# Ledger of designs, part 38: VH-VL binders against q9usg8r228to453

Target 1, 226 residues: q9usg8r228to453
Amino acid sequence: IPESAEWMNHLLEKVWPLINPEMFSSVADQIEDVMQASIPSFVENVRVASLDQGSHPVRVVSIRSLPSGEASESFSEKQASEAEHKDEPEQQRKQFYNFELCLAYHAKPVEDATSTSARASNLHLRIVFYPGIKGTVGFPLPIWVEIKGFVARIRFRCELMPEVPFLKNVTFSLMGLPELNVSAVPVAEGGVNIFGLPLISKFVNDAISAAANEYVSPKSMTIDLS
Short names: E, the ipSAE of ESMFold2; O, the ipSAE of OpenDDE; V2, 0.75 times the mean of E and O plus 0.25 times the DockQ between their complexes.

## First folded at step 18 (VH-VL; framework fv_cixutumumab)

Design f3 (at its last look DockQ between E and O 0.55; V2 from the best seeds 0.55)
Fold by OpenDDE, look of step 18:
Structure f3 (fold): chain C 226 residues (1-226), chain A 123 residues (1-123), chain B 108 residues (1-108)
Amino acid sequence: as target 1 above (226 residues)
Amino acid sequence: EVQLVQSGAEVKKPGSSVKVSCKASGGKFSDYWISWVRQAPGQGLEWMGGISPDSGTANYAQKFQGRVTITADKSTSTAYMELSSLRSEDTAVYYCARESYDFWTGTEYMDVWGKGTTVTVSS
Amino acid sequence: SSELTQDPAVSVALGQTVRITCQGDSLKWYYASWYQQKPGQAPILVIYGKNNRPSGIPDRFSGSSSGNTASLTITGAQAEDEADYYCNSWDHEGDHYVFGGGTKLTVL
């Protein structure tokens, strides 16, 4: 890992637990929406109670700098851009910083799986199922979903400006669907048996993947920081 | 129109070094990476490495690590590839290519190629 | 490091359709670029991305992708299409570009 990545990882170790989980509320909502759209027949409803990043951070595996040229999807557009800016001073051109990050997450092993605090150190989802079984309608079944690991590649395009904070906007896009490994554990071991943890894990995995697919290239998201 | 003009053919002895140049014209040299790709007679294309002229950062294929040096001069819009400790197996046509990328689709591509420089290594 | 695999040779009758396929793990993350090379000439970019065609490339050339594969399709092959075709992609595992082994296309 290059020195720059190590530096970033050290910073992440300090900053990660300080992040307000509410920042992920939009992601949680998206996951919930996807889940609700694809609920199994034996489930009446599903909700995401919370998404929490825990204290164990993601790791930057690699950083790759990309050329700062105009992001164009077509050869013709790129040529046009080159022609347009051929004689333009660099100072007058929009400046972009483009880079690609490879992120990896591996959950910290938990010795006591019954310890909520220990589990909370890792990235996790709390999901509530509402079974559609006769006589159990509306009975909530809380599930703890632990993210065991993921790998993702993300490209960033930053539009720079001369004023603080020197970023006008940031566009990001996922390079391919992230690899994801999740495990589901019932919060309450007693009660209604929901077919099996593997099925729930798969359901959650599929939902997260589907949600992530909304940002996979050529799709992207732009955040205006101005 | 963007063009890459490469230096002429080289004949070298084993153990010597060769330095091939690639001059870009008609575009912004600093906005793109320059890659070097070689092709041995009757063989496929092999990526050797690339450089960002803007930052000076170079990447190399593992196979050539320690033996290849890629540099760039922004003032002359010229990239260089130096290969040392030449062997007979290094006999090939060496191409420089402009490395571009499509941000939105995550695709890297080489849209402009030089005509190639033939390097022959013989005793 | 991941490799890109291509069939070494394919044939197509004049006016017919041919598909050249490239397979590799890197293609799960990135689209491929395709290059045509005729004897004694430098490679020419013919397709990149999902289905982007550079200026000057005939519309009979098209690209597609599925899973860990990328394909170059020539619809209505012409005699001048006889050439070697190479796929290329970034290999994130090795942080390098990787070319397929090339496919020699013969037009019959």
Scores: ipSAE 0.388, ipTM 0.781, lowest interface PAE 1.6, mean pLDDT 87
Fold by ESMFold2, look of step 18:
Structure f3 (fold): chain C 226 residues (1-226), chain A 123 residues (1-123), chain B 108 residues (1-108)
Amino acid sequence: as target 1 above (226 residues)
Amino acid sequence: EVQLVQSGAEVKKPGSSVKVSCKASGGKFSDYWISWVRQAPGQGLEWMGGISPDSGTANYAQKFQGRVTITADKSTSTAYMELSSLRSEDTAVYYCARESYDFWTGTEYMDVWGKGTTVTVSS
Amino acid sequence: SSELTQDPAVSVALGQTVRITCQGDSLKWYYASWYQQKPGQAPILVIYGKNNRPSGIPDRFSGSSSGNTASLTITGAQAEDEADYYCNSWDHEGDHYVFGGGTKLTVL
C-alpha cells in the first residue's frame, strides 16, 4: 500500500463530490435508531432526513501497513502450528492485507451562517424532531447538524483475489471511539430556540458516538465486494 | 523451534558504529516484522525501530532517526540494526523481536525475542 | 507525544492480588501489550489486547483497559512472579511504539 497519504488526499478531492449520498443511508439509519432509543419523554419522535458528505472531503492523516500473512494469524493458530512442525514452513501465498488509516475531518468556515446552500459543502445531517407527548403527533422541527470535525482510526483486513474488483471481503474495526465535534446550526430565521442548540448538539454527538461504538475493536464489520 | 539468534557481544569506541544481526528460524521470515529494542543497564526497555522484510520498509523512533539503520535480508532470514556515532550512553543490551498482529483481538504484539546483544561503548 | 507512565515499584504479599497500571493518551486508541522480564532474561509476552493470554501464561494474569489506562492484574501472586513488567503501545502521534518505564514487582 502507498506510504504517502498525499496521493489519496488528491484522489479524495476529485472523488468526494461524486459519491452518491445514498451510500451512507445505512449509517444514517443506525444513527436514527440510536436517537429514537434515547429521545426524552417530551419528544414524540426523531428522524434523520439525510446525511450528505458535501464537497469538502475527509483527509487521510496517515496510513500504516500491519503484519499480514502468517504473522496475522491468531496467536493460538501460530503456536499450535509451530509446535506441531518445528521447522520453518515453506512460503505460503498471502491472502490478506492489513493496514490502518487515520482520518481527520474539519468543516470549512461558512461565509453566510444562515445559508443552507453554503453549509451544504460541509458534512452534515438534516434531522427532524417531533416534540409532543409520546404516542401522539408532534410538530416537525427541522434542525441542521454540522459535523465540525472528527478523528477516526480504522484498521482494515482485506481479502485479495485476482479478478475485478480484486477484493473479496473487507473487514474493518475502529480503534477506539472517534473524537467527534458536532453542532446544531441555524438554518433560517424563526422557530428555532437558540438556547436549545447546545443540548441538541450533545444529543446528536452522543448518538453518533454510540453508533460508532458498535464497530470499535474487537467488534468489526465485513463487507463482501464480490 | 521458533527462535531469533543474535550476534555476539561487542565493545566499541565512542564515535564508531555497531551492526547487530538477528537470524530467524521457524515461521515465514518475510511475514513477520522485526523490532529492535534496547535496554541500558538498570533501565527500562526502549523501542528503536523496526522493519517489514517483505516491503523493506523501516521505521524508527524519533530519538534514533538519523543514527540507526535497520535492514533485512530475506535470503538469509536475517535482520540487521546499525547504530552510528556511538556514545557511552548507547551502552545497552540490544534485543530483536518479531512483531505479530491479530485483527480479531485488535492488537499487535512481540511474541518471540532474541536473547540480546550486549554493546559496550567505552574509550 | 504520548508517554506511557508506570509506577516504578509495587509490592505484594504472597498469595495476594496486585494491579500494575499504565497510563497514556495513546491507550485511548490502542490496547497495551504487557511483558514480564526476569533478571538476565529477555522479556516475555504475558497479556496482549484487552485481556488475551498467550499459551503457557498462568490464568492468574489478566488485563483490563479503561479510558487512557491499561492494567495488569496478578491474582494470587507467586514468588516466581517477581519481575519487571512493561506495557507497550503504538504512539498515536508518531510512527513508532513506546514502552512504559517499567514496574518492579516484589513478592513478599
Scores: ipSAE 0.713, ipTM 0.864, lowest interface PAE 1.3, mean pLDDT 85
ESMFold2 (binder alone), look of step 18: mean pLDDT 89; pTM 0.926

Design f4 (at its last look DockQ between E and O 0.57; V2 from the best seeds 0.53)
Fold by OpenDDE, look of step 18:
Structure f4 (fold): chain C 226 residues (1-226), chain A 123 residues (1-123), chain B 108 residues (1-108)
Amino acid sequence: as target 1 above (226 residues)
Amino acid sequence: EVQLVQSGAEVKKPGSSVKVSCKASGGKFSDYWISWVRQAPGQGLEWMGGISPDSGTANYAQKFQGRVTITADKSTSTAYMELSSLRSEDTAVYYCARESYDFWTGTDYMDVWGKGTTVTVSS
Amino acid sequence: SSELTQDPAVSVALGQTVRITCQGDSLKWYYANWYQQKPGQAPILVIYGKNNRPSGIPDRFSGSSSGNTASLTITGAQAEDEADYYCNSWDHEGDHYVFGGGTKLTVL
């Protein structure tokens, strides 16, 4: 791992647990929406109760700076840029910084699976199923979904500006669907197991993948930081 | 039209070093990565490494790490590949190529190639 | 390190369609690029990305991908298409470019 990646990983180790889980609320909502759209017939409803990153951070596997300018722009982008800046001096042209990250996450093994605190150290999702089975309507089934691992490749395009914070906006795109491994565990041991754990895991995995697909190239998301 | 002009053929002895140059014309040299690819006689293409002339950052294939040095001079729009401790197996045509990429599709590709430099290593 | 595999040789009759396939794990993450090389010449990019054709490349060349595979298709092969074809892609795990072993295309 390059020195720069190591530095970044050290920083992530310190910052990761400090991140407010509410920052992931949008992601949680998106996952919920996808789940609801693909809900099995025997389930009345599904909700995402929480998404928490835990204390164990993602790791930067690799970072690569990408060239700016003509080499990084699609034909359409070039045309747009040329149209917008046709009369502007080169110094006034929009500046971009592009880079690619490969991220990996591996959950720490939990010795005591019954320990909520131990499980909470890892990235996890709490979901609630509402069964549509006769006599069980309205009875919530809480499920703990542990993210065992994922690998993602992400490209970033930063539009630079001369004013603080020197970033006007950031566009990111996933380079393919992330590889994802999840496990699901019922929170209540005495609950009616309406789902096989593998089925729930698959359902969650598919939902997350479907959600992620909205950001897979050539799709992208832009965040305005101005 | 963008062109990559490479230095002439080289004949070297085992254990010596060779430095091949690649001069770019007709484009912004600093905006593109330059890769080096070699091809032994009757063999396939093998990537050796690449450099960002703008940043000076170079990447190397693991096979050549410690033996290859890739540099670039922005002022002359020239990239260099130096291979040391030459062996007979290093006899090949060495190509420089310009790397481009499409941000939105995640595609990295070599769109302009030099004509190649033949390096012969013989005792 | 990720490898790309190609058939070493394929043949096609004049005017017919041929598909050259490349397979490897890197192709799960990246599109393959295709290069044509004739004897004594430098490689020429013929297809990149999903199905992008550089200027000057005939429209009979097309690219496709599925899973961990990529394919170059020549629809209506011409005599001048006889060449070696190499696929390549970036491999993020190894942080390097990978080339296939090349496919020699013979036009009959």
Scores: ipSAE 0.395, ipTM 0.764, lowest interface PAE 1.4, mean pLDDT 87
Fold by ESMFold2, look of step 18:
Structure f4 (fold): chain C 226 residues (1-226), chain A 123 residues (1-123), chain B 108 residues (1-108)
Amino acid sequence: as target 1 above (226 residues)
Amino acid sequence: EVQLVQSGAEVKKPGSSVKVSCKASGGKFSDYWISWVRQAPGQGLEWMGGISPDSGTANYAQKFQGRVTITADKSTSTAYMELSSLRSEDTAVYYCARESYDFWTGTDYMDVWGKGTTVTVSS
Amino acid sequence: SSELTQDPAVSVALGQTVRITCQGDSLKWYYANWYQQKPGQAPILVIYGKNNRPSGIPDRFSGSSSGNTASLTITGAQAEDEADYYCNSWDHEGDHYVFGGGTKLTVL
């Protein structure tokens, strides 16, 4: 792990458990939308009831700089920029800072697998399936889904400005689909038979991957911080 | 017009060092990474390392770690690659290339290349 | 430290279509770039990212990627396209760039 990543990981150890899970509501909604579009005919509906980060943090594996400023413009922009910015003050031109993070997550083994408190220490989703049964409607089927691990590579493009607060927009994209390992965990009274758990795990894994695919380069998302 | 002008050919003895220069013109030099790529006779391209002139931060391919030093001088818009403990296998053409990044295409690439510097290591 | 694997040689008849491939685990994460090199000359960039051409590169050059494979396609090959072609990508394991071994394209 690079020296610069160590300080971020120390910060994450302190901050991770303090994050309000409701900050992930938009992510949960996106996953839910994908799942609802993909449900089997014998399932009427599916919902993501919650997404909770737990107390076991993600780790920054690496940080690397990318060419920034003029070097990060398109070919057309570079041709114009080289001519246009020849005599301009550097502080007046648009400036971008670019970097890449590699994040890894690994769930810790749970010493007491029957304890809901122990399971909650890892990143997880609470999902509710609503079976559609002709003649007889079943009850909601709650499923606990644990994120066993993931690896993601994310590029950031930070638009700088010369005025306070110096950061205008942040755009990010994923480099390739994240590697993702998901498993459904039995819940007392609300669990499914062992045969169904791998199918549910695959369904959720595919749904999370499809949601993530909306941000795989060249697709991106921009957040306005101004 | 953007150009990378490299220093002239060199003939060196085994065990010595060579320092190749790469002078850039056009664009803002400090914004671009400079990569060094070599090609032995009849062989393919091999990335050696690169530098960000703004920060002075360099990185190196594992094969060359400890033998290659890459530096940049912003005042002269010139990058340098020094290879030490030369061996006959280091006989090659050494290219510098300007490295760019395009977020919207999702890639970083070498868009401008020098013409190459031939280094011959001969006993 | 992921290798990029290319076939060492490929032939195409004048005016026909040829595909040059590049395989490696890092291509699951990063797009490949393609460089053309003629004897005694420096390489030039012909395709970057998935399918982007620098100014001055003919539109007969195109790129694609799928899984761990990237491809360079030349549609309607011309005699001037005879060259060595290299793919290049970031090595997701080694924190450095890597080139494929190169493919010599012969136009018959």
Scores: ipSAE 0.642, ipTM 0.829, lowest interface PAE 1.8, mean pLDDT 84
ESMFold2 (binder alone), look of step 18: mean pLDDT 90; pTM 0.929

Design f5 (at its last look DockQ between E and O 0.63; V2 from the best seeds 0.00; counts 0 for: pae E 4.9 > 2)
Fold by OpenDDE, look of step 18:
Structure f5 (fold): chain C 226 residues (1-226), chain A 123 residues (1-123), chain B 108 residues (1-108)
Amino acid sequence: as target 1 above (226 residues)
Amino acid sequence: EVQLVQSGAEVKKPGSSVKVSCKASGGKFSDYWISWVRQAPGQGLEWMGGISPDSGTANYAQKFQGRVTITADKSTSTAYMELSSLRSEDTAVYYCARESYDFWTGTDHMDVWGKGTTVTVSS
Amino acid sequence: SSELTQDPAVSVALGQTVRITCQGDSLKWYYASWYQQKPGQAPILVIYGKNNRPSGIPDRFSGSSSGNTASLTITGAQAEDEADYYCNSWDYEGDHYVFGGGTKLTVL
C-alpha cells in the first residue's frame, strides 16, 4: 500500500539519524570476520573500524503482507507446531504475523568528496588494512567505504504475544542476495596505495555479500524481543 | 481435499460487467490468498490480482487497476472477481487459484486451481 | 515490470530427458513455480521451490535454479507429459505475479 510505505519512510527519515551506530556492531564484526578470512596474501590483517548509517535513510520500496498459518509454514514447521500445540485450544496457539519488505538505499550525492562530514551523511564503513609488504608491516591503511546503494528483500515472521510489546521474537530471512554498490577511497591522500580502489571495492563488496549470505533463504535469524 | 468451485460460464456484452465466484471447500479459507488468473484463447496465463480473505487486502495487476475488483466473503469461503467495462479482449477463461508460500524458502506458488470460468464478450 | 521468458516450443523423444528454462530478474529473488496445462484443463502445479513436487506429481519432474534462471526437467518423458508448461514468480518491482509465456512440449 503506497500510503503505508510513505508513512514508514517518513518515520525512518526521522528515526534513522537517531540510531546508535553501535547497534550495527554485530554486523561490522561479521563483515570483519569474513574479510579476515578472505584477505589477500599480501595483507596481514584487516579491521572494520566502524559502521555508521549516517543521516540518509534507507527507503521502503514495498511492503507485502503474507498469510499466517498453514500457508506460511514449511512441512517441518507444521509438524513442530502440531506437536507443540496438539492439545492446546486454537486460542492458545502461537500467533504469527508475516510480511515482506523491499528496501532500497541510495547514497545522497556529496558535493565535496573531501569533506568527511559530507561523506558521513551516507552509510559507510571505515576499514583499516595492514599490509604485509616488507618494510610496511604495521602501517595501517585507513579506507573509507561508502555504500552507494543496495536493494534487499526481507521476509519477517513475528511471533505475537498478548503482553507488551506484543512481540516475542522476530525471524527474518533475505530473499536472495542483496544487490550492493560500494565505493572505496583512501582516507589519507599520501598513503601508499597498495590496492587499486576497484580491487578494494570488490573485496568489500564480496565480503559484505558473503556476510549477507548467512541470512539468505533458507537461512534465517531470530531475535528474541522478550 | 481442498477444492475451488467456480461459477458457470458467462456471456456478456461490451461495456457490461461480469462477476465470477470461487468457493473454497476442504480447508481454511482465511489462511490463504486467492489469486485470479485469466487465459485468452490460445494465449498464456495472466495474473489479474489476489486477495487475502482474512485481512480483506487485495492486490491488482497494473493492467487491470480500476477495472477489476476482487472481494472475499469469509463466512461463505467465497472469493469474487468483478471485471467492468468489458471488451472483446476480455474473452477468456478465468481461474481462481489458492496461493501458498513457504516462508523459509521464499517460494510462492498456486497449489490449487479452479476449473475455470469461461467469459465471452460479444456484441 | 519484470518478465519471464520461455522458449515457445520444445520437443523430446519418448523416454528422453528435456529441460524447460525460464529466465527473468524476479528469479534472482524468488524460486519459480511450474505449471502443467493440457488442452481444455486448468493448470496443475508440478514443481515449486528449490525442487519440491506436490503430491501426485511423478518423480520424473524436477526443478533447478541458477542466477536469473529456473528450469523444469523431465527425466524420461512420457506421452502424457505433452502439454504447455508455464513458469511463475513474484515480481518484486511490480508487486505482482508474472507468468512466463509458456512452453509447448511435444513428445515424439
Scores: ipSAE 0.405, ipTM 0.779, lowest interface PAE 1.5, mean pLDDT 87
Fold by ESMFold2, look of step 18:
Structure f5 (fold): chain C 226 residues (1-226), chain A 123 residues (1-123), chain B 108 residues (1-108)
Amino acid sequence: as target 1 above (226 residues)
Amino acid sequence: EVQLVQSGAEVKKPGSSVKVSCKASGGKFSDYWISWVRQAPGQGLEWMGGISPDSGTANYAQKFQGRVTITADKSTSTAYMELSSLRSEDTAVYYCARESYDFWTGTDHMDVWGKGTTVTVSS
Amino acid sequence: SSELTQDPAVSVALGQTVRITCQGDSLKWYYASWYQQKPGQAPILVIYGKNNRPSGIPDRFSGSSSGNTASLTITGAQAEDEADYYCNSWDYEGDHYVFGGGTKLTVL
């Protein structure tokens, strides 16, 4: 492991539990949309009530710097850039900083399988299933879904600007589908678990993977931070 | 037109070292990672290592770790590869190549190649 | 570190279609790039990403990928396509590039 990756992981140990879980609400909404599109016939609806990062951080397994500026442009971008900046100083062109990260996550074992507070230390989703035949009152089934582990490789392209916050756009793309292991746990918050845990775990795993697939290269997502 | 111009052919004795240069023209030199790739007679391409001229950071294939040194000089737009403790098996053509990546396709690729520098190691 | 494997030689009749394959664990995460090399010349890039051609590469060249395998396809082989072809990918486990062993294409 490089010394710089160890420093970043030390920082993550301190910062990770301080992140406001509401920052993940857009990710939770995307996963919910995918789940609703693929709901089994024996379930009327599904919601993602929350996504909480817990206190056990992801780890940076590796960091790779990527070519910046002109080298990071597509052929069409390079041709457009040459025309746009014919007589301009290099410093007045767009500035990008590009990185690739490999992130890994491993849930910590929980000594008390029934304790919600103990399980909250791991990355998890609170999901509510609404089982039933339409027209019959169904009991909402809250399910605790724990991310047991994942491995993801992500490229970032950061566009800089001179004004605060100095980051105009961040584009990311996944390098292949993340490896993902998800489980529904036996403690159902506020309800009776009437579905098999392996069936629920597979459904959630598949839904998260399908949501992630929308960002696998060559697809990407750009976030405007200006 | 973007070009990579390499230094001329070298004839070396076993146990000596060789330093091959690669001068870039066109484009922004410091923006591009430069790779070194060799090809022994009748053999395939073998990646040796590369450098980011902006940071000066180099990495090396395990096979060459300890024998190869890759450097860059931003002021002259020139990359260098030095291979020490030469053996007859190091007789090869040594290419430099400019690395690009296309973020939208997720592919790293070598879009511009030098013509190659023939290094012959003989006693 | 993972290796990229290619068949050492393939043949194609003039005007016919040929596929050159490249297999390795790194191709789970990264698309291959493909290089053509003629005797006594430097390699040239012919395909990158899933199926992108640099400017000047004929449209008879195409690429594809599935699982751990990348393929270069030439759909109407011409005599000028006779060359060695190499795949290349980033090896994330070793933090370096690897080349396949190369495939000699003969156009009959």
Scores: ipSAE 0.282, ipTM 0.686, lowest interface PAE 4.9, mean pLDDT 81
ESMFold2 (binder alone), look of step 18: mean pLDDT 89; pTM 0.926

